# VHH binders against q9p7j3: the designs that were tried, part 252

Target 1, 174 residues: q9p7j3
Amino acid sequence: MILPLFPETQVHVFVYENVSNCAAIHEQLISQNPIYDYAFLDAATILYKKQVYSAIIRALEDRRDEQMKTKTIHSEVILSLSPKTEISSAFRQFSMTKKSKNIVVVKIDSKLTEEEEFERLDKLVEGNRVEFSDEELQKLIDFKVLKKNYKLDPSTLENPLASILSSIALRGYS
Below, E stands for the ipSAE of ESMFold2; O stands for the ipSAE of OpenDDE; V2 stands for 0.75 times the mean of E and O plus 0.25 times the DockQ between their complexes.

## First folded at step 19 (VHH)

Design ic2 (framework vhh_5c3l_4; at its last look DockQ between E and O 0.90; V2 from the best seeds 0.84)
Fold by ESMFold2, look of step 19:
Structure ic2 (fold): chain B 174 residues (1-174), chain A 120 residues (1-120)
Amino acid sequence: as target 1 above (174 residues)
Amino acid sequence: QVQLQESGGGLVQPGGSLRLSCAASGFTFDDHAMSWVRQAPGKGLEVVSDIAWSGGRTWYADSVKGRFTISRDNAKNTLYLQMNSLKPEDTAVYYCAAHNKYGIHDRDLRGPGTQVTVSS
């Protein structure tokens, strides 16, 4: 909710399963409709809560330091999930697509309570809200996608958290 | 109506230079990070370079580091690629691409491309 380094920045994260209208949401994002100003992530790429929080922290650090590559904080979160700073690959690998079934949705700089933000978001997303938890995320992950995105080998794939967080933390050094 | 138009391609000898330009219209240029992407004959697309919305940060593929320089002029809505020390391997169609403000991939935000041919 409130990150220690960024105490004035309210963040909400929502998870939806069985989303039927990702194609419609995608069209609204292409049209740059400001009502849709969230980070829409494909849940098949997210295994851990810490994965999302680490990307949010990196995006906020880059904003603080005037080093954002992308214009909105939400697109910067998407970029920050990637182990590389190359924008095209990050958006292709982590963003919701027209074919996505399950999504993670991030709102940064919210002026609303979690439930107020949910009420607005629920009008946009046709799917079932589930808890933002490692337990729910593991039901939605695609491990083949995770392995490819973070270049995990069999020894790392048993407990990939450290490798994923290191990739996010060390962006721009490799 | 979104438009991207590349120019500045042509035939050049190895070791030579070219400067590509990409003129943008129909959208707020400053809202978008930009990329140059190329396709060599018989090969897939390769992202060559990208640049932040502000022009402040850049990225280069290993194949072009130290030889190519990406830049942008937000007042003129124009993206550039300065290509020095050209090699035959740089022969390709070069496309400019704009990245969606909200981070969604938009296949329609790419120009028609300009041909670069590096040959003796």
Scores: ipSAE 0.769, ipTM 0.900, lowest interface PAE 0.8, mean pLDDT 90
Fold by OpenDDE, look of step 19:
Structure ic2 (fold): chain B 174 residues (1-174), chain A 120 residues (1-120)
Amino acid sequence: as target 1 above (174 residues)
Amino acid sequence: QVQLQESGGGLVQPGGSLRLSCAASGFTFDDHAMSWVRQAPGKGLEVVSDIAWSGGRTWYADSVKGRFTISRDNAKNTLYLQMNSLKPEDTAVYYCAAHNKYGIHDRDLRGPGTQVTVSS
């Protein structure tokens, strides 16, 4: 897809469930294999499409303004998901782990169509692709993790989306 | 292999200063955002500060804001932490940590640490 404020940047987001090779993917990321230049998110931490898009937009803005804290746009997306400013916390909170079963994969600056990118990514991920939708994401979410990551309480849980987006947007403001 | 080695720790009186250094090798230093973390006796690991891959952005824990300064020299593959106005509660082992450029959490990218003791 194309974001209105970033028409030159094509973005693709994929959701995989029942992924059997997260440990292998993790190892490739540790070794910094360029074929794996994606943002690999733990789906247990993602509840809304707008949560992901908000983080993507934040990362793209950081890049535009030459203010990226991390080296790659994809790591910046992961950082941007966090209400906290520290890098280690963000990666710990939102990144795929060796034990992950469900993942959200983000590709920025793709030169391929969505289907072409999927075919490429499908060679790396051993799992079942599902629709990138709130309906599918809510099946994969761990609410305990979500509540912890965004410090949600009974009042903010009445409208989790608003709280999450506010946390992302206002990160660094106090 | 990846290596991080912290130095510059020691014993100082309250109000004193120390400058920590972290020498990095075995990986592309400027591909990695870096952090200082510490572990006080009987406590868990606490992130003290982090710095962008380029050095352009920094973050500090509230407990050290205004007293500590993180910096890096990518040409020398070295990370620094200037610690001023040290307090007894700053006593801890300080570790240098490197963050993967693809955004995964990797605990193995830390040094053995350097001891900082603040005591009268």
Scores: ipSAE 0.865, ipTM 0.932, lowest interface PAE 0.5, mean pLDDT 95
ESMFold2 (binder alone), look of step 19: mean pLDDT 82; pTM 0.830

Design ic3 (framework vhh_5c3l_4; at its last look DockQ between E and O 0.82; V2 from the best seeds 0.81)
Fold by OpenDDE, look of step 19:
Structure ic3 (fold): chain B 174 residues (1-174), chain A 120 residues (1-120)
Amino acid sequence: as target 1 above (174 residues)
Amino acid sequence: QVQLQESGGGLVQPGGSLRLSCAASGFTFDDHAMSWVRQAPGKGLEVVSDIAWSGGRTWYADSVKGRFTISRDNAKNTLYLQMNSLKPEDTAVYYCAAHNKYGIADRDLRGPGTQVTVSS
């Protein structure tokens, strides 16, 4: 897809459930294999499509303003999911781990169609692709993790989306 | 071989200052955001500060804001931590850590650490 404010940047987002090779993917990321240049997110931490898009937009804004804290746009997306600017906390809270079963994969600056990108990514991920939708994401979410990541309380849980988006958008502002 | 080596620690009185350095080798230094972490006796690891790959953006724990300054020289592959107005509670082993550029959390590289002791 193309974001309205970033027409030069094509973005693709994929959701996989029952992924059997997260540990293998993790090893490739450790070795910095360039064909794995994606943002690999733990689906247990993602509740809304708008959460992912907000993080993508924030990362793209950081890049536009030459204020990226991390070296790659994809790591910046992961950082942008966090309400904090601390790097280690963001990666720990939102990144795919060796133990992950369900993942959200983001590709920025893709030169391929969504279907072509899927074919490429499908060679790397051993799992079942599901629709990128709030309905599918809410089946994969761990609310305990979500509440911890965004410090949600009973009042903010009445409208989690608003709270999450505010946290992402206003990160670093007080 | 990837290596990080911290230096500059020592014994200082409360209110004193130290400057820590971390020499990096064996990897592309400016591809990695960096952090300082510390471990006090009987406590777990605490992130003290981090810095962007370019040195442009920084973060500090509330406990050290206004007292510590993180910086880096990418030409020298070196990370720094200027510590002013030191307190006894700052006593710890200090480590420098390199973050993975793809954003994974459990592969941060650390050095052997340098001891900082603040005592009257």
Scores: ipSAE 0.888, ipTM 0.933, lowest interface PAE 0.5, mean pLDDT 95
Fold by ESMFold2, look of step 19:
Structure ic3 (fold): chain B 174 residues (1-174), chain A 120 residues (1-120)
Amino acid sequence: as target 1 above (174 residues)
Amino acid sequence: QVQLQESGGGLVQPGGSLRLSCAASGFTFDDHAMSWVRQAPGKGLEVVSDIAWSGGRTWYADSVKGRFTISRDNAKNTLYLQMNSLKPEDTAVYYCAAHNKYGIADRDLRGPGTQVTVSS
């Protein structure tokens, strides 16, 4: 995937449902195994492709401007999904957990084609790949979690996209 | 062997100051954003401050803004918390915590904590 503002940066996004080994992946991430250098997101927190795209852009902008809080671009994507800049809350709210069932996986600065990256990732994740699309994401979202993470009210629930994207862009608003 | 060790706690009167230190070993310290987390008697954990891997950006809970200053010395693998204008509600065990390099939540990378008691 090619982002207009960062045309030289190759990005791949994968969605897996019914993942059986999130606990094992979590253990590898705890151990900081570099083979697992991806952003592993809980799909229950992701409703739109644009939500992920906006977080990637924010992370890349912070890298360009030498403003990253976290060491890796992938952990910065996780932070960038949060409307707040507090690191513990962002990781707790958006990262895959041992109990996650469905995940979104982001690779930034890939040197591989999408198929090659998928072949690597498929060795790590025991689950079923589905399309990265709003249609598939909507099947995996937990709206209760989404409302809490972005403080959505009834007026925005019909079409929450603008509220979510504004939260990512402005960061620090309630 | 990953280790975090806090020091500098103690008993202080309201309005006083303390400086906490956290010595890190067994990992690459500047790969990690760091936080100070506290637990007051009978309460859950509260993140009071965090700091970027480089030291360039910080965050503070509203309850401590303007009174506490987080800093780090990457050459010495040490995290600091300068606490000024201390109040009785700052009484807690203070822990330093290292955030996972790849963004997974991990509370196991904490030290054993240091007690801060603010009492007349």
Scores: ipSAE 0.713, ipTM 0.859, lowest interface PAE 1.0, mean pLDDT 90
ESMFold2 (binder alone), look of step 19: mean pLDDT 83; pTM 0.837

Design ic4 (framework vhh_5c3l_4; at its last look DockQ between E and O 0.88; V2 from the best seeds 0.81)
Fold by ESMFold2, look of step 19:
Structure ic4 (fold): chain B 174 residues (1-174), chain A 120 residues (1-120)
Amino acid sequence: as target 1 above (174 residues)
Amino acid sequence: QVQLQESGGGLVQPGGSLRLSCAASGFTFDDHAMSWVRQAPGKGLEVVSDIAWSGGRTWYADSVKGRFTISRDNAKNTLYLQMNSLKPEDTAVYYCAAHNKYGIPDQDLRGPGTQVTVSS
């Protein structure tokens, strides 16, 4: 897809459930294999499509403004999901781990159609692709993790989306 | 061989200064954001500061803001931490860490550390 503020930038987002090879993907990322240059997110941390799009937009804005902390746009997306700019906590909170079961995978600057990118990614991920939708994400979320990551108070908060999006938008002020 | 090596630690009086260095080899240094982390006696690891791959942006823990300055020289593959106005609570082993290029946690390359002791 194309984001209005970034018309030259092709973005694809994929969701996989029941992934059996996160440990193998993790080893490839440790080895810095460029074939794996995607943002691999733990789906347990993602409740809304707009959460992911807001992080992508923030990462692209930081790239445009020469303010990226991390070298790859994909690791910058991971950082941008966090309320803070502190790198290690952002990666710990949002990245896929060896023990992840469901993942959200983001590709920025793709030169491929969505289906072409899927064909490449499907060779790397052993799992079931599901639609990138709020309906599917809500099946995969861990609400305890979400509340901890964004410091949500469920007793008083009826609209967690607004709180989450404002945390992403205000990142860099701490 | 990929490695990080810290140096510059030592014994210093409260109010004093030290400059830590971290030499990197065996990997593309300027592909990585970098951090300093420390472990005080009996405590877990605390991230003290981090710095963008380019050196352009930084972050500091509240406990060190205004006293510590992180910097890097990508031409020399070296990370630095200037520590001013040192306090006894800054006593720790300080580690240099390189963040994974693709954002995977708990896989940061880290050196063996250098001891900083602030006492008198």
Scores: ipSAE 0.679, ipTM 0.864, lowest interface PAE 1.2, mean pLDDT 89
Fold by OpenDDE, look of step 19:
Structure ic4 (fold): chain B 174 residues (1-174), chain A 120 residues (1-120)
Amino acid sequence: as target 1 above (174 residues)
Amino acid sequence: QVQLQESGGGLVQPGGSLRLSCAASGFTFDDHAMSWVRQAPGKGLEVVSDIAWSGGRTWYADSVKGRFTISRDNAKNTLYLQMNSLKPEDTAVYYCAAHNKYGIPDQDLRGPGTQVTVSS
């Protein structure tokens, strides 16, 4: 898809459930294999499509303003999911781990169609692709993790989306 | 071979200052955001501060805000931590850490550490 404020940047987001090779993907990321240049998120930490898009937008804004904290746009997306600007905390809270079973994969600056990108990514991820939708994400979320990541309380849980988006958008502003 | 080596630690009185340095080699330094972490006796690792790959953006733990300053010189492959107004609770082994460029958790590179002791 194309974001209205970033027409030069094509973005694709994929959701996989029952992924059997997260450990293998993790090893490829450690070795810095360039064909794995994606943002690999733990789906247990993602509740809304708008959560992912908000993080993408923040990362793109940081890049536009030459204020990226991390070197790659994809790592910046992961950082942008966090309400804190601390790097280690963000990666620990939102990144795919060896133990992940369900993942959200983000590609920025894609030169391929969504279907072409899927075919490419499907060679790397051994799992079942599901629709990128709030309905599917809600099946994969761990609410305990979500509440911890965004410090949600009974009051903010009445409208989790608003709280999450505010946390992402206003990160670093107090 | 990837290496990080911390230096500049020592014994100081409360209110004193130290400047830590971390020399990096064996990898592309400016591809990595960096952090200082510390471990006090009987406690776990605590992130003290981090800095963007370019040195533009920084973060500090609440316990050190206004007292510590993180910086880097990418031309010299060196990370710094200026520590002012030191307190006894700042006593710890301080480590330099390089973050994974793909955002992988718990895969940071660290040095052997340098001891900082604040005592009257």
Scores: ipSAE 0.896, ipTM 0.940, lowest interface PAE 0.5, mean pLDDT 95
ESMFold2 (binder alone), look of step 19: mean pLDDT 84; pTM 0.851

Design ic5 (framework vhh_5c3l_4; at its last look DockQ between E and O 0.02; V2 from the best seeds 0.00; counts 0 for: placed apart)
Fold by OpenDDE, look of step 19:
Structure ic5 (fold): chain B 174 residues (1-174), chain A 120 residues (1-120)
Amino acid sequence: as target 1 above (174 residues)
Amino acid sequence: QVQLQESGGGLVQPGGSLRLSCAASGFTFDDHAMSWVRQAPGKGLEVVSDIAWSGGRTWYADSVKGRFTISRDNAKNTLYLQMNSLKPEDTAVYYCAKHNKYGIPDRDLRGPGTQVTVSS
């Protein structure tokens, strides 16, 4: 996938359910294994495609403007999902954990086609790929976690997408 | 076809040492990066260490840094893993894995494995 504002940057997003090796993947991430150069998100925290795209765009803008707060573009994607400025908080809120079962995987600056990237990830992730769609994400979401992460209340829950995107966009402007 | 055969595993006490070997055939050994991966009971496959085709670059998981050393002899088509200061947490089946075209140790391109058990 090519984003209009970033034509030189190829992005791929995949969703996996029933992943059995999240703990193993997590260990590799802690060890900063270059093979695992992705953003691994807990699917329980993701409700919309636009939520993910908004975070990706924010991260890319930060990189473009040399304003990244984290070490890598993928960690910046994770930070960009959060309404909080603290990196550790963002990771606790949105990053895959050892106990995760469903994940969203984001690749920035991919040199592979989507099919090739899938083949590559198939060797790393032991789970079932599902479509990256609002419909599929909705099946995996934990609303308790979502409400907590974005401080959603009965009024904002009427239009959660707007609230989420506002939180992402306005991070650091409170 | 790709053939890999691990050896050198066994039972050792905590603090002990083992040296694993992997004999490779069926492909040009010095054209490919290689990895050691392990699988403990009830856990997923974990990459322990990898080494570039030339041996000029190595990587280690945090859990084994300072204790394990990966090396290779391209003339002998052999991969090695020196394991020192072994811990019970190192207990697992250890596999030698050939990296595929995507630079990943391929789970379908590995040997039958060798059992390493660290226990007092």
Scores: ipSAE 0.269, ipTM 0.666, lowest interface PAE 1.7, mean pLDDT 94
Fold by ESMFold2, look of step 19:
Structure ic5 (fold): chain B 174 residues (1-174), chain A 120 residues (1-120)
Amino acid sequence: as target 1 above (174 residues)
Amino acid sequence: QVQLQESGGGLVQPGGSLRLSCAASGFTFDDHAMSWVRQAPGKGLEVVSDIAWSGGRTWYADSVKGRFTISRDNAKNTLYLQMNSLKPEDTAVYYCAKHNKYGIPDRDLRGPGTQVTVSS
């Protein structure tokens, strides 16, 4: 996919359910193996496509403005999901863990078509690919985690999207 | 082999200052954002501050904002924490932490820590 504000930047997003090898992927990420240079997110923290796109856009804006806190664009996406710029909590709250069962995987600056990137990623992830859609994300979300991560008040119960997106957009002002 | 060595702690009176250092080796220091984390007696870990890989952006916990300043010298592979206006509640072991460049939490990379004690 091509984002209008960043037309030269190719982005792919994949969703996997029932992933059996998150512990192995985690070891490769800890070892900083460059083959695993993706953003690996726990799907329990993602309710909307726009949540992911907003974090990608914010990370790309920070790269454009030479304001990245983290070294890779993928780790910056993980940071950008957080309403605050504090790195430890962002990584803890949004990244895949050894115990994750469902994941969202983001590739930025891809030189491959979506199908080619999927073929490469599918060799790394042992799970079932599902559509990146609000419908599928809604099945994988943990609402208690979402409310905690974004400190959603009860008044946002019906329509949390606007509150989440504004939290991402206003990040860095606190 | 990643090595982090904290130093600069000690005993100070309330209102005093200390400067902590963290010497880093065994990895490319400027590929990584860094944090200071503290553990008060009988309590869990609290992230005090973090700093971008470049040194350009920072974050502070509300409890220390305005009193502590994080900085880094990438040429010397060293992270710093200037601690001013110290309070008894700042008493803790202070650790520096390296953040994984692909965004996976990894707290087993902390050094031995340095004790800061603020009393009378």
Scores: ipSAE 0.758, ipTM 0.895, lowest interface PAE 0.8, mean pLDDT 91
ESMFold2 (binder alone), look of step 19: mean pLDDT 88; pTM 0.897

Design ic6 (framework vhh_5c3l_4; at its last look DockQ between E and O 0.86; V2 from the best seeds 0.84)
Fold by ESMFold2, look of step 19:
Structure ic6 (fold): chain B 174 residues (1-174), chain A 120 residues (1-120)
Amino acid sequence: as target 1 above (174 residues)
Amino acid sequence: QVQLQESGGGLVQPGGSLRLSCAASGFTFDDHAMSWVRQAPGKGLEVVSDIAWSGGRTWYADSVKGRFTISRDNAKNTLYLQMNSLKPEDTAVYYCAAHTKYGIPDRDLRGPGTQVTVSS
């Protein structure tokens, strides 16, 4: 997919459920294996497609403006999901862990079609691909985690999208 | 082998200043955003400040904002924390930590720490 404000940037987003090898993927990321240069997110933290796209747009804006805190655009997406600019909490709260079961995987700057990128990624992830859709994401979310990460109360949880998107848009200003 | 080594801790009077250094080796320092974290006696870890891989952007905890300044010298593979107007509440072991390049938490990218004691 090509975002209107970033016409030279191909983005793909994949969702996997029942992933059995998150510990192995984690080892590769710690070892800085460039084949694994994706954003690996814990799906328990993601409720909406727009949540992910808003973080991608924010990361791309920061790259455009030479304001990235982290070295790669993919780690910047992870940071951009957080309502705060503090790196440690963002990585802890949103990144895949060794114990994750379901993941959302983002590739930015892809030179491949979605299916070509999937074929590459599917060699790395031992799990079942599902559609990147609000319907599938809602099956994988942990609302306790979402509530904690975005400080949602019961009334905010009725309308969480606006609150979450505002948190992403207003990072560092509140 | 990855190494982070803090130095510059010590005993200082309230209102005083101290400069911490963290020497990095065994990895590409410029690939990593860095942070200072501290652990006060009987308390958990608190992130004090962080800094972009380039040194361009920073963040500070409210408890230290305006008093502490984080900086880095990528040519020397060194992270710094200038601590001014020190208070007894700043007494802690201060750790240097590197954030992974690809955004996955890794506790092993942390030094052994340096003690800072602010006491009359």
Scores: ipSAE 0.799, ipTM 0.914, lowest interface PAE 0.8, mean pLDDT 91
Fold by OpenDDE, look of step 19:
Structure ic6 (fold): chain B 174 residues (1-174), chain A 120 residues (1-120)
Amino acid sequence: as target 1 above (174 residues)
Amino acid sequence: QVQLQESGGGLVQPGGSLRLSCAASGFTFDDHAMSWVRQAPGKGLEVVSDIAWSGGRTWYADSVKGRFTISRDNAKNTLYLQMNSLKPEDTAVYYCAAHTKYGIPDRDLRGPGTQVTVSS
C-alpha cells in the first residue's frame, strides 16, 4: 500500500492469530536480527485499522521532520501508538511479548509486493494469517488493555476511534 | 560485554544540585534511546526522564519537570542528568537504562545505580 502523503514509502500490514513462536521472534528482535526488521505489535492492543495507519503516519512525519525518538522507523511506529511520549510505557503497552498469541506486523519501506512480503514474513511467523480489517481486529482485542492504554472512560467509549486517533495525533501537544 | 555505570550521586541538602553521569560500553550507544529511572525506599521503579537516540527529543515525569535536565554525548557514550532544586522526595537509587533498538519491552539494560540522598 502507498500512503497518499508519502508516495515514496510502501507499507504492508499483516495480522496473525494463534502464533506459536512469539518467544522465538522476541529473541531474534533482542539479538537485532535484521531479517526481523518489522514492527511486531500485540493484537490485543489494536482495535482499528485507522489506529495502525495513524501511528504509521505519525512515525513517518517524525522521520520526515528528523524528530524520531527511536532509531528505527518500526520502533517509532510502536511509540506512535501511545498517547504518551514516554518510551518505556509505549513499548510495554503495544509491543509483542513472549506471551502474545495474536500479532499485527507492520513493514515500512518495503520493496516487495504484499504477496512477496507475506511469503517472506510467513517464514518467520508460525501462525494463521487473517485479513487486516476492523472485523478481524475486533475479535483479537482485549478491551481492558485498550481502555488502560488510552485511558478510555464511559464517555469516550461511545466513540473509541475518535478518542484513540486524537490521542495519537495530538500526543505532545497538550 | 554490555555495561552501564552510573556516577555522581551523593548527599545534598534540599534545594541543592547534583549531576549524574552514565558511562556506556559494549554496544552501539547511538542506536538506543536512553532513560533515567529511580527507586525510592519501599517504592517501585519510576521512570524519571528519557531521551531520543540523537538527543533531539526528551520526556520528563511531572514530578521533575523544570528541575531535571536529561542530555547525552554520543561521541563519549555518556548519558547525563542535571538535577536542580532537589527535594527530599527525590531520594532514591538512580539507574541509567538503555532501551532495546526494536522496541521490545522488559529487556532494557540498566547499571548498578547511584544513590541520591536529599536531607537537611
Scores: ipSAE 0.857, ipTM 0.917, lowest interface PAE 0.5, mean pLDDT 95
ESMFold2 (binder alone), look of step 19: mean pLDDT 83; pTM 0.842

